# VH-VL binders against q17rb8r558to768: the designs that were tried, part 7

Target 1, 211 residues: q17rb8r558to768
Amino acid sequence: TAELSHLTKNVPIFVCTMAYPTVPCPLHVFEPRYRLMIRRSIQTGTKQFGMCVSDTQNSFADYGCMLQIRNVHFLPDGRSVVDTVGGKRFRVLKRGMKDGYCTADIEYLEDVKVENEDEIKNLRELHDLVYSQACSWFQNLRDRFRSQILQHFGSMPEREENLQAAPNGPAWCWWLLAVLPVDPRYQLSVLSMKSLKERLTKIQHILTYFS
Below, E stands for the ipSAE of ESMFold2; O stands for the ipSAE of OpenDDE; V2 stands for 0.75 times the mean of E and O plus 0.25 times the DockQ between their complexes.

## First folded at step 2 (VH-VL)

Design t12 (framework fv_tocilizumab; at its last look DockQ between E and O 0.04; V2 from the best seeds 0.00; counts 0 for: pae O 13.2 > 2, placed apart)
Fold by ESMFold2-Fast, scan of step 2:
Structure t12 (fold): chain C 211 residues (1-211), chain A 126 residues (1-126), chain B 107 residues (1-107)
Amino acid sequence: as target 1 above (211 residues)
Amino acid sequence: QVQLQESGPGLVRPSQTLSLTCTVSGYSISSGYYWSWVRQPPGRGLEWIGYIYYSGSTTYNPSLKSRVTMLRDTSKNQFSLRLSSVTAADTAVYYCARGPTYYYDTSGEYVYFDYWGQGSLVTVSS
Amino acid sequence: DIQMTQSPSSLSASVGDRVTITCRASQDISNYLNWYQQKPGKAPKLLIYDASNLETGVPSRFSGSGSGTDFTFTISSLQPEDIATYYCQQYNNLPYTFGQGTKVEIK
């Protein structure tokens, strides 16, 4: 648990899909290299690893999200079932390899806290407006698409009273980013942001485009 | 390993409430996953009843929604099914299951029911 | 609700025969279909997921194909232990729905 927050060098990377803070990411692992990676994460007590999407030029993307292992089942048929949840976001500083899987030296990302009273007021207004737009977008989807989203990601998280309580901002932003029909490049762009205001503004523009 | 076990009365009278409990071992139900009930009437196919998400949120099959309640007891690591106003048509083997479970690997996203209880026959008869 | 229709409802075949079961969805479900095997008195067991992917530990004689609304499940060489009822299940839309089942028996 304490060791988890200090893992920044030679971090094991599972190259697969987008992951987001607070969003569950259950994994079905067949590959021996990744089974070894996960076993090591458990044995060392870190119980986490990085998740990045593939990149055509440098193996995997420059930004990703840590996945925290909640539970793991090593099955006799050679499969591993790994329950994870998204944790801290990171930027890749250096890439490496270890026993067939990728590794990275990373720098964790946290939202810059807004302290000015007027700026906090404006942030709350923007947050409330964008949240309402997100709710409207979701409710205005055809039943088919809405049902597909509910099936894969569950219901949208409720609005949080203190939008700066979490270092990555409100959970609903990440749920929404996971479900919006946008290119992974845009998802990576939003994942890399250190400003909740910038993230809300980008989400608002995307929602307006689909309105 | 994750194991699920149904328990509850095997005989329920018409108009009363059918109550079943699923005891989970090997995983804390408050830590993740969807937890479902699925039933199978004699000689017929499977019917999904509903699920409870690890947070406590529920989703029910619209055909049964007015009669179904699912609850969790995190202290006992159990989740339960209550089906009100039962009739002979509710006679079935009732399974608890973990699912829908979402898995990701390098080939894509997969969704299925991965662990099932043994099933409990409930007969609705006077 | 998406209705899943299986055919045939039952079949009898000899050991070594090729057995084919079909499943039709009332609307497009892409490839979001699973196949389960249920032996008498037992819970269903996953055999095929995502229309065509064989679950680990499941014999290679089982296969699945199809997308959209029409799906096929095949046992290339029927064995005595394959006596069971087979169900398709869609997970594209809530509520999750199953076919009525195909009972497979040895002659």
Scores: ipSAE 0.006, ipTM 0.563, lowest interface PAE 9.5, mean pLDDT 86
Fold by ESMFold2, look of step 3:
Structure t12 (fold): chain C 211 residues (1-211), chain A 126 residues (1-126), chain B 107 residues (1-107)
Amino acid sequence: as target 1 above (211 residues)
Amino acid sequence: QVQLQESGPGLVRPSQTLSLTCTVSGYSISSGYYWSWVRQPPGRGLEWIGYIYYSGSTTYNPSLKSRVTMLRDTSKNQFSLRLSSVTAADTAVYYCARGPTYYYDTSGEYVYFDYWGQGSLVTVSS
Amino acid sequence: DIQMTQSPSSLSASVGDRVTITCRASQDISNYLNWYQQKPGKAPKLLIYDASNLETGVPSRFSGSGSGTDFTFTISSLQPEDIATYYCQQYNNLPYTFGQGTKVEIK
C-alpha cells in the first residue's frame, strides 16, 4: 500500500552507518531492540526502516536514507542477517523513541527535475564530464584502496541514459559518494541535495581536490 | 536458505572450453552480492577465479583473465563460468560461492564468502 | 598478488594435542585474514574470520591470532573430527589468495 511505502511518522531508525540510495547495506543485527524493530517491519509489511549515523548533539543525524529489506535470516545465537538496499532519502523533522529504538517523523527528498532544453543539455555535458573524471580517479587508485572499495561497495554502476529517470538521480553518483574519503558532514550535505547539477558540481570539486 | 549448486560436464578435452553453471536458490542473484567461482586442483590449494556483481559487472583473477568469461542468466537465477583453451593444469574441483561481502553491525564489520556450492570435479584429458 | 605461506604443509598429532598452524602474508594485510576447514569431498567451511573471530557454531577449541603479516591458527585439544586440511585466506587485495593448506592427521 501507499501508506506502507510512504512512511513519514514514527519511522523506525537504525543508528549505525551512512546509507545511500541504491547502495547495498548488509547488516548483522544482534541487539534485542533492533531485532524487534526488524521483526515489526516484516510483520507490518513495510519492510523498511531508516538508517542514520550518530550525532553528538541529537543522537542521530538530521538526514538519512531508508533501507529496504530484501531478506532476513535469524540465527540461533540471536543475530539476524539482514540484506538491505538504500531507497529514499529523508530529512528528520522530529525525533522519538519506541521500545528502546529511535524513531523519527521525516520528509522524503527527491530531485527537482530540470525541464529547460538548454539546462538539460548543460546537465548532460556536466554529467558526462564528471563521470569520466570519476572513472579516471577510480582507475588511478592504489591497488589496495581500489580492492577495498570493490569489496565494500562493488564496481561503479553503469552510466544511465536518462539522467533524471530515478527520483534520486544516477546511481553511480551515490556509489561514488559512498566510496570517497570525505568528511561525514559533507556526505550528509550532498545526501540532502535536490539538484542533480549541484550534486555533480560538488562531486567534481571533490574529485579535482584528490586528482 | 541460500543454496548454490554447480552443474556441467565433468570431462573436457585439452584446448576446448570448460563451462559450468551455478544455480542459486533462496536469493536473487540480481538483488545483491558478488557471485564467485573458486577452484581447487587435486591435492592443492584454492584459487579464486573471479566474481560477477549483482549489477552484472565482472572482475577476474589476473592469472586467468585472458581465458575467463563469466555470465549470468537472471531469469534462471544462474551464473556461469567459461574457461577457454584448457590444459591438464585446469583439472580441479570448481566451487561457486556467494561473496565476499561486508556486513555491518554496531560492533564492526565482517567480510567472507558466506555460502558455497558442493563442488564439481572437472577433468581435462584427451 | 599477495602470497600466503602456511607452515607446516602437513602434521600428525595425537587426540588431545595442541595443534598450531602459521600463515605468513607477503605484505601487510592488517587483520583481513580468514581460516577455513576442508574435509575430503566437501567445500571449505569458515572457522575464523578477521584473524581472531570465531564463526557461529564453531567449537571453542579453535582460535586464531595475529595481524599484519604473521597469523596463527590453533586447535587447543585435537579431536578425531578435526582431521581436515586448513587454509588461510586474505581479502585485503584482489585477487583473493589462499595458503597452500595444512593437512592435519591423527598419529
Scores: ipSAE 0.012, ipTM 0.518, lowest interface PAE 8.9, mean pLDDT 85
Fold by OpenDDE, look of step 3:
Parts: sequence; structure tokens; C-alpha cells
Structure t12 (fold): chain C 211 residues (1-211), chain A 126 residues (1-126), chain B 107 residues (1-107)
Amino acid sequence: as target 1 above (211 residues)
Amino acid sequence: QVQLQESGPGLVRPSQTLSLTCTVSGYSISSGYYWSWVRQPPGRGLEWIGYIYYSGSTTYNPSLKSRVTMLRDTSKNQFSLRLSSVTAADTAVYYCARGPTYYYDTSGEYVYFDYWGQGSLVTVSS
Amino acid sequence: DIQMTQSPSSLSASVGDRVTITCRASQDISNYLNWYQQKPGKAPKLLIYDASNLETGVPSRFSGSGSGTDFTFTISSLQPEDIATYYCQQYNNLPYTFGQGTKVEIK
């Protein structure tokens, strides 16, 4: 499982929407090329593929997120319902094709750790502030919007005590990024960041705009 | 400019499956928003059928849930409606639309359908 | 489901007349109501959103008011181009539901 998580060459790429670490991403696979991709992912045992949004210049974006297949339901007509969850973020190094679907050589992204105690303290304060703002924003949403968010993305993850325990930082940040009604290009910029402080700052800006 | 266009057979036999496709131009359906189907029987009001989210998740009207399937083809920038076991009651003009759309402004949150197809008449007849 | 009831089902008025249409919800929907105009053979067009906000590009003779269960759509001075069927639509709860429509004609 650990070896499979380090797939970096010829990674199959599903070109569709934004995906984020730890965030569920259910898919209804209809296109033959992606049916093939999913079947191969299962057969080879990797049970993973990359998710990228489309790009007008490069076919798909320079950044994406790996999706871990948790479950697949194959339908009689050849379609499949795929239960996936976001894993590691990546940067595209090289683009390719295989039997109709896109592939990529990739580099995984991880957050840069903050070592200075004062910076850690400041980061914690910023984190707590933005988390509070996020909670307030969500609680103040109208019922219909809140219900839609819960239905599609699930509940907002709780705060972590150690902000730097995971290479992608706190899960609630990705959840929030997924549910905020912002342009995918903006979401993509946040996904590419290796600084939790920078992500929190951008998220806070968005929250302020919608408050 | 965002444009939607319905396509599919205008005649369906009873007990068969109605199938329509909405082709979207000017915006990628995988980039955002909800994409809905709404129908209108001749001389009657409007009925919301359901929507498919840009991520692929669907929500259907409970009254039609058992018979409705919505899919999307991002490579063609299309989303589709399938309605099984049709009867004469399913005869209607079927519209695809972008929405519901929601925004935040000084007045708060609001939801509406901002772009519509021209509609496609589907008649259920033997 | 939330039932939306419009009144009247149809009306005929003269050019320049004030036209009023009402929409009643079966339960409280706050101000989560839109008004659409539909001309024959065309898709609905949004006129009013959130009960009282005029959509961009819509003439000022159109207006909406109300909250809770009772809503009103008004054309201050009916014009020939306003011949259409008008619908209210709630978005407080799923499924989204529309009124049965009000057909507006000119005498």
C-alpha cells in the first residue's frame, strides 16, 4: 500500500473537477476511456488515479489530487459508480496518453513545516481565527445551502491539535475549500500552495468576502 | 456566452425510456454549478425534475426519483436525462438549465436558474 | 413538498394598467422566491429573485414583494410585450416547486 502511494510515472488522469486531500469525491463513470482506466486501476491493484480540472492550454491543469478508490459498483450497462477519497496533491511534470485517457508524470506536494516557535504560535492563532470564521460562515448559511453541502461533501472536519501532523495540513481547510463557491482557478491556486499560512490567508479572504 | 441545447427523440412509446441530452457551450459543466432538468406539460406549469452537480452528484425530485437518471459526459460537455417507464403523463416540453445558482451579495444568498435551453417536446404515444 | 398557489390563473388588462399577481406558499419560505416570465414557445426568464430583487436588465415596471407565505408580483404599467405566463418558484426546500402560472393578456 505504501509502495502504491508513490506512483509517479504514467499516472492515469481523470480530467473532470477539483479534488482535495481527505475530501470524498464520488464519481459516476460513463465514458469508455474512463471505464477502462477504472478497471485497470482495480486490476493492477493501485486503486488510484489522479484528478485534474480541464485547462484550455494544456488539456488539464498543472496541479491535481490523487483519488483513492474505496469502492466500485459496476452497472450492467458498463457504467460504474466509484467511491473515492482525496489523497496526495501533485504537480504535473509531463503529460501523456494511454488508450484514450490522459496520463502524467507527477511530483507529490507536501507542506513545508514551520520550525520557529513564534511562527508556530502565530500560525495557530491564524488557524483558530479562520476556523472560527469558517464555522460562523457555515452556520449562517441558509438551510438549503447547508443541506446541499452536507449531502455532497459531508460534515466539516474537526480541528486538529497538531497542525503539521499531516503533510497536507488540517482536513477542514480542504473541506472548506471544496464547499466555498469560488472559481476553480482560485481553488487550484490554493491547492498548489505548500504553506498552510498562505492557504489560511486566502481562505480567510474568501470568507470575509462572503460574510 | 453560456448556451444550452436539448436534443433527443420527440416521440417515445409507453413503458419505454425517455432520453434527452443537453449540450452546453460557453462554460464547462465540470467547472462548476448545478445543471437541472425542468419539464412542462402542454398548457401546464413547470416541474423540476432534478439536477446534477458539476462533480457528478445528483439530486432528484422525489416524485420522479425511482424513474430518473441523470448523467454527464464532461468530454462532450453534456449532461443527460433518462426517464424510464414513461406514460402519457410524461408528455411535456423538457428544458435543461444551469442552476440552481447561488450567490452571495449585500442582500444575502439567493438561488435561481440563469440559463435555459429552448426546450424539447417529448410526446409519449403508442 | 411545498405547494405554490398563484392567483389569478389568468387575467386580462389594458395597456397601462397596474397588474397584480399573488403567490401563496403552503409553508413559510422566508423570501426564497423567484418570479419568471414565460412567453409562448420560450423558456422561462427570471424577472425577480429573492422575492423583491429585480434581475439585471429587467424593466423597472416589474416588482415583487412579500415574505413568509404571501408574495406579490406587480407590473406597474402593463405593456404589449408583457403578454406572457408568469410563475413563482420557491427554493426554500427541495424539491423546488413552481406555481401553476398566471396568464396575462391584453384587452
Scores: ipSAE 0.000, ipTM 0.482, lowest interface PAE 13.2, mean pLDDT 89
ESMFold2 (binder alone), look of step 3: mean pLDDT 90; pTM 0.917

Design u01 (framework fv_umesolerbart)
Fold by ESMFold2-Fast, scan of step 2:
Structure u01 (fold): chain C 211 residues (1-211), chain A 124 residues (1-124), chain B 107 residues (1-107)
Amino acid sequence: as target 1 above (211 residues)
Amino acid sequence: EVQLVESGGDLVQPGGSLRLSCAASGFTFSDYSMNWVRQAPGKGLEWVSFISSSGSTIYYADSVKGRFTISRDNAKKSLYLQMTSLRAEDTAVYYCARDLYYYDSSGYYSFDYWGQGTLVTVSS
Amino acid sequence: EIVMTQSPATLSVSPGERATLSCRASQSVSSNLAWYQQKPGQAPRRLIYGASTRATGIPARFSGSGSGTEFTLTISSLQSEDFAIYYCQQYNNWPLTFGGGTKVEIK
């Protein structure tokens, strides 16, 4: 039967920014604690660590996204250039510390599958409507901003035939959340959702606000 | 409505084994972390074990570590506690309890619903 | 392990009076504290979480306060159904730990 996640205990946490499934997250790392963390991730063979935004009461937020290390360049001046991409989302079960950086025990999140045929049809209709709104929003951005987004995040992903094939839902939703100019608290709320319908509805609200 | 129903409690001799079950209904079981909490006759509550929603993260109280195994079957909406090397000190009513894990971050790891309990008596 | 100490062990009060129950943690648990009510022969029922947030369906006469190491559960205008044993629980650190309980009995 299905393997349990092997990287759930004492997971190293980089406390910095939002990260999303399938979305590139390039990092310039200069703090010794994080350079150590990244070196350990490579040495242990996991090549992954968690990314969470800061939280004023609990050091970092209750939800985050795993970053998969694609490439690392350690520079002579002590900086590290780390090419990462977002993987699985998670929720924090227990907070800890190790050699100056945060750690957590985590549980991975997956979207709840919709099984009813009528509900799947309604989900598809909502998806197509919101996707069209997202395309319109992006096309109507000033050329300068659109070019910057294309350079750093690439093109908006195309619609997927099966909306529920991926455990995190369609990739374009996460790409859009990464580029939309919304508060990290709002982004965190959407990241934590286990319902594609709820996520599409919230994205629609954001797009309406910026229309 | 949310319901949790424990079963499997029995009289067993020291060194024996038992498997407790908890059947869940009225909610999406796979969305919630679950716990076992016990209460010795006339005594207070003692947390025993935690299992996350997917089953990948498990914690035990030191008193049961190495002897008890918590598990779950999300397809069957059931939680289990396999108990081995039972001692007189394990005599208690065992409750399964639902965590607030997916509902309210301020209440995570507090228990919003409890089963009725199942009695385990370890005696010669 | 964080040790939770409840006082008094037994509190005798008359109906209509206010009951004040204390819970002390051996180290800070922030606001990660819950209160439960247990009646004889029944499973516990959660009253309060986050030190002061009342659970759904819990009457307004129940209120929680405190943070860090000192916590209080207050029951204003005690009703006949409120005579029970009350437990505090910290969920700041693993393992999760409960207090020894305070029995609220009729005078």
Scores: ipSAE 0.000, ipTM 0.467, lowest interface PAE 17.4, mean pLDDT 86

Design u02 (framework fv_umesolerbart)
Fold by ESMFold2-Fast, scan of step 2:
Structure u02 (fold): chain C 211 residues (1-211), chain A 124 residues (1-124), chain B 107 residues (1-107)
Amino acid sequence: as target 1 above (211 residues)
Amino acid sequence: EVQLVESGGDLVQPGGSLRLSCAASGFTFSSYEMNWVRQAPGKGLEWVSFISSSGSYIYYADSVKGRFTISRDNAKKSLYLQMTSLRAEDTAVYYCAREGYYDFWSGYYTFDYWGQGTLVTVSS
Amino acid sequence: EIVMTQSPATLSVSPGERATLSCRASQSVSSNLAWYQQKPGQAPRRLIYGASTRATGIPARFSGSGSGTEFTLTISSLQSEDFAIYYCQQYDNWPYTFGGGTKVEIK
């Protein structure tokens, strides 16, 4: 429905970890406040909530990603495993509270499309170069890291023919950012970018560091 | 409640053999990577060996490679270290350690739970 | 093998004071560094992973920082139960390696 498509006011926020468009984000939910939040999301039919990392000054970061609930599993040890997948990115406009969990008024983020032919050509060249570097990095990981990544995030997404078809850019960029062993502050910086070129450039710099 | 209980430590002559066991409880053993870490009397920690959750991937410290064999039995929830050709420098408390997993980012690659250790003394 | 060097070997601190422990890797380990606490007669306990992330149940007075080759563990207001030996460990590459330890003792 149109109302669900425009969920921007008093959005429930799970303050925990980074989340990225199209990337699985399994959550182990222990706290009563978050169990309530997730129950409400399911009962109202929205089946989504925002995810932000904590912030030392403002409770949680200025940028985050919506998570869509796919399934909920109850474990014998009393915790719940919530299978989610990342959706739209957002910027926080106002912060609030509801029954012990955080809420926010948000603005969704989308990449700014480039229209210049020379810029599109350069973007494709950069994309192909960075994708090759990402594949090399992943294939050269030690078996322990590679097998764990495959179990938790699945395989690296394939290259997309049209780099600007999706509002968040190619899915493999987000998969890679989720698995790269970098500080959450760098991940948050990349999540906030509205330029695919800037995102690919930053990812390339990170990959070069690990080469 | 997560528990790891080591056993099998003993006094053994140089060149001898010994088998250590680690009994796990309170968690899904088959979902976790396991390690052996040792500590010689009055000295620091030394990583000995790693085994993946399935048992398919195994790594050893150079000091024990070819002499020690790590293995696991997921049905019995047990980790093992078979030690052969023991030397005086193998004298140590041997710890069983779990590579934790609460979620992918919550300590998956580090040792979140340790057993209390079992003492191996190699001496004549 | 990646060599981990901790300094100082022994740190004498009064209760309530700040303690800062250093750990240096012979090559970059990114943020793949953990800190463990070991009290006499006990198994080690994980304090920090990912260089700066506190493990569940670890008091806020413990904080980790650093990346690459230089890392620090800080105890902001040392309590009596914090007198122990602290080890850093890299998990960037095989073999896993530990530092030699820093003993934090009463001044």
Scores: ipSAE 0.000, ipTM 0.447, lowest interface PAE 12.5, mean pLDDT 86

Design u03 (framework fv_umesolerbart)
Fold by ESMFold2-Fast, scan of step 2:
Structure u03 (fold): chain C 211 residues (1-211), chain A 124 residues (1-124), chain B 107 residues (1-107)
Amino acid sequence: as target 1 above (211 residues)
Amino acid sequence: EVQLVESGGDLVQPGGSLRLSCAASGFTFSDYYMNWVRQAPGKGLEWVSFISSSGDYIYYADSVKGRFTISRDNAKKSLYLQMTSLRAEDTAVYYCARDSYDILTGYYSPFDYWGQGTLVTVSS
Amino acid sequence: EIVMTQSPATLSVSPGERATLSCRASQSVSSYLAWYQQKPGQAPRRLIYDASTRATGIPARFSGSGSGTEFTLTISSLQSEDFAIYYCQQYNDWPLTFGGGTKVEIK
């Protein structure tokens, strides 16, 4: 959306967890600084803020994902329930602070489109193979883990006919990355990729490890 | 107090259609997962359908898949079940049920509150 | 789908006695199991969730135990208002499934 393309400087950052394009990220907010941040996001009409995982040296990671606020409920006891969904990915260019919460100047990430016909054919073959591996991995999970995933993240998205229609690639890749039991460093590495082929290849390696 | 009030149950002929509604009050409807659960006369409970708080994730029992559609309107605080191609075996009291959600822990568990139910009878 | 089997189908007990109800899953449901009480003409009421956590307002005489495939609901010192049908339900996997119910009736 146009508002996303203009939101690049002094972007408010919620430092908490990994977030991914198209994936729901429900938040329970008690801290006054984050309640203020969310209120400001609503008042300015952007209804968006960045989400980054913490980093010991830079306080938060160099890559993150924008969260679009879909619904907010402020409770009398000071708690807030915020329903969000992942939007555009970004790279952090500069870090800052505002009234107790982190801010950043950012640059949005988009996948580089593959234009060569043979490469597109190879990409589709890789996609279909990895999707099938993902389905097999999920169906073979222990029932407890599968139920937790379904209850928190919902079902795996269906594969898309046009692999390059969305700037971030197929939604199922991000759903899968959110649920895979891997170190956040691997998740962050995949989030930062601008190549669908590289992302599918990395996901395949992870799935093969768990097979 | 939390209240769920179902409506729309009626006598319908086989092959017919019917829309059930559930009106929620006393809580922030948009924060909760919702379900439809049914119970045939003199029989046990059968889960029918699930919808997430946003409406983005939906599941159905195999017995109703392709015939029933669950939906919600968070602004109106209402849950719906559109039923088509009704069969005699769909005859049941239909309950609207809310999953519990602990805002401090983020954990959820099924069916902390139920509506009174609405009777659907499919008969010629 | 996961099949839930409750036993006995009917349990006859006197007021003040202990009632023990069993629920078995056809495959592991970990601790994702709930118990409900239903009285004639009424909607079910949740008693227990996560196998052993008592729902708000539920008397201490109700207790749940078990994990994996075998679960128990215990009602100590049965009261007259406890005569009802009890259902177990797994929420470890889709579709969600209920047991057939155990009717607790006066002896």
Scores: ipSAE 0.000, ipTM 0.422, lowest interface PAE 18.1, mean pLDDT 86

Design u04 (framework fv_umesolerbart)
Fold by ESMFold2-Fast, scan of step 2:
Structure u04 (fold): chain C 211 residues (1-211), chain A 124 residues (1-124), chain B 107 residues (1-107)
Amino acid sequence: as target 1 above (211 residues)
Amino acid sequence: EVQLVESGGDLVQPGGSLRLSCAASGFTFSSYSMNWVRQAPGKGLEWVSFISYSGSTIYYADSVKGRFTISRDNAKKSLYLQMTSLRAEDTAVYYCARGGYDYVWGSYEYFDYWGQGTLVTVSS
Amino acid sequence: EIVMTQSPATLSVSPGERATLSCRASQSVSDNLAWYQQKPGQAPRRLIYGASTRATGIPARFSGSGSGTEFTLTISSLQSEDFAIYYCQQYNNWPYTFGGGTKVEIK
């Protein structure tokens, strides 16, 4: 949106791991450069920064997700625990540096809205099918892995009535990608998609591998 | 049952263009990432390009960026490599390779099946 | 890019002997390492993935070990069909990179 246009240039980037829309991402920060980055985000009122996985060609990936700072806890040993949640996805347009941390000029990603009535019906059918496959996969996990997932990521989000209400599509898709034991390169591929249909299709293919 | 069959290799003059094809059978093509890997005569293996299941994510080796284009047609179960501005150093057997899935480590993209290759010779 | 270094370039062994092939990564690739066998005029064949997991149909005499930056492929009792070139490959980071290969030949 226009309100967030000012957050598209020289956006601070935490180079660490994958982040996804609506998914919690708690961070333990001890490096001075990242402490400075987070402090600046809070003091300027933006309370956001980008998260990208590392990349051997470009230092960090071409796609990432904004993290919204919900709370900060300072530990006696000098570490900071930063409670964040994934926001909008982005594509990196230009890379930079500021005071030891990476920055980027970015373009936000949003799913292309499907308007055709028949296509919307097909999308809902695909969604319901894939959601059922995801539920089956999760319920059939070994108890240990299921318990670990619940403790770290919480419960699988419920289905949403309107699949296109959120610009990034249903929250359960992102929760599932965070918990599936797949390569970050594959996760990055799915994160970059602007089509809910394409994203659901790829998730279905992954789940089929586990069947 | 899994088969990958490359075609399109030929003798081409420097600066020329050539399109390679890989026909897949015996598996759900649309569920797998695909790669091109080449091998110059008497030399080792060199990864050339990657394309994801849907075609939305593509990577290239620096040596071919801007000259080669990888693409796929899931309906036709085919992988392509469009090569332009060919150089003598592009002379190689080009292999089509399927990205596998490692269930132990939860990762994709070791090459579990390879085609027999198609020879591209760039010479005047 | 991650540089993969294989040693030795050539290993001369007799049938029935043990062969140990080394592969080193310039930086950690975790366990995302595969080994391939290539015979003259043939496409590469998968042997090991995830550093130590044998692919289906691969004889028990082939074993992989290591993690991070140091990896080994061991053939416990070489058979005549094992004389080939062996390549290691990391699939942890882009671009994917291969070692230069180790040729296992008859003494």
Scores: ipSAE 0.000, ipTM 0.420, lowest interface PAE 18.4, mean pLDDT 85

Design u05 (framework fv_umesolerbart)
Fold by ESMFold2-Fast, scan of step 2:
Structure u05 (fold): chain C 211 residues (1-211), chain A 125 residues (1-125), chain B 107 residues (1-107)
Amino acid sequence: as target 1 above (211 residues)
Amino acid sequence: EVQLVESGGDLVQPGGSLRLSCAASGFTFSSYWMNWVRQAPGKGLEWVSFISDSGSTIYYADSVKGRFTISRDNAKKSLYLQMTSLRAEDTAVYYCARDEYYYGSGSYYDAFDIWGQGTLVTVSS
Amino acid sequence: EIVMTQSPATLSVSPGERATLSCRASQSVSSNLAWYQQKPGQAPRRLIYGASTRATGIPARFSGSGSGTEFTLTISSLQSEDFAIYYCQQYDSWPLTFGGGTKVEIK
C-alpha cells in the first residue's frame, strides 16, 4: 500500500492535456492503449496515472500532474468515461513504454516552504493582491464566458487562511490557471514552479495582460 | 535576490576550447528557458544560443552552430556553454539571460528579464 | 533572419529634453519587441517588452510604441542616469536578433 501510495517508477502516462492539483479533469477515452491503462489502474488499486502534454520532439513534457480516478463508466463500444481530479505534480526523470502507452519514472513536486516572518508577510500581501485581481478579471468577463466556466470548473476556490498548508499552494491558483486562455508552454512553466511567490507573480503578469 | 553568475571566461588560443558556466540562485531555475548572449568589445549584443526549461529544445546562431553546445543541469541550477574551434571573432563578454514567460501574440516569453554580470572570453593569436 | 535596424546610431540630448529612438524590423514581428538599456561596464537591463509594456521598476518617463515593423522608444524628460546605449530585440522568430544600438549622450 505504501508502494502504491508513493508510485514513482514506471508510472503510466496519458499524453494529452494539462492537469492541475485539485482541478477536475473529465476524460473520454477512446484509444485501446489508454483504455487498457485505465483498466489496469483500477484492477491494481492504484487508481491513478500521470497526465502530460506532448513535446515538440514527439515525446511528452518534463512536468505533469497525477490524476486520481474517482469514477469510470465502461461503454459497450469500448469507450471509457473517466472522472478524475488532479493530485500531485511531478517532474519526469526517465521515459519508457508499456503495451503501447508511455511510462515514466517521476519525482513529485512540492512548493518550497517560506519560513522567514517578513517573507511570509510579503507573500500574504502579494497573494491577496493577485487574488483580488483574479476576482476582478473573472467578474469582468462576459456573462456567457463566466457561465461556461462555472458549469465546467465551478466557482473560484476561496482564499485559504494558511497559504502554505497545501504542498501545491492555494487551490484557487490552479483553478485560475485552468480557466485562463494562456499558451500551453506558459501553463507548463507555471505548473513546474516550486515557489508560490514566483507562481503568483507570473499569474499577476497574465492577469495584467487580460485586464 | 534573483541572480545569475557566469564564470569560465579566459584567454584561449584560436582553435582551442573553453567551457562557460552560469550559476542561478533565488529562483526555480528548472522552470525557465535560458539563453547565452555575447558582446564583442565596443560592439552590440548578439544572441548565441537558447535552451528550454527541460533541455529538450535547443537553438543556435549560425555563427556558432556546430562549434558551441548549450546544456543545463537543473539539479545543480547551472547553465553551460561548451565552446570548441574558437576564433578571434568569438572574443566577447558572454552573458547568460533568463526568459520571462507571458502570453502574447505568437510569443511564449517576454524577452530577457534577468542577466548575469558576464564573463570575458578572449581568443588571441 | 530578421534584421533589426536602429536609428540614429548616436543621439545627443540635454537633460530634461525628450529623446525618441527608432527601431525597424526587416519583416513583421507583431508586438514581440523589447528594449534594453546598457551602461558602460554593466549588463543590459530590460526596459520594455511586448513593444509597449514597461518592465517592473522602470520609470514612467520611458514608453514604447509601435507594432509590425516600426517601433519607438521615448524618454520624455532625460535624466543624468539615462545616458546609455539602448538596444531593441525581436523575439518573434528564431534566431533572436538585436538592433545595432543607439547611444544617447550628453549634448
Scores: ipSAE 0.000, ipTM 0.421, lowest interface PAE 16.2, mean pLDDT 85

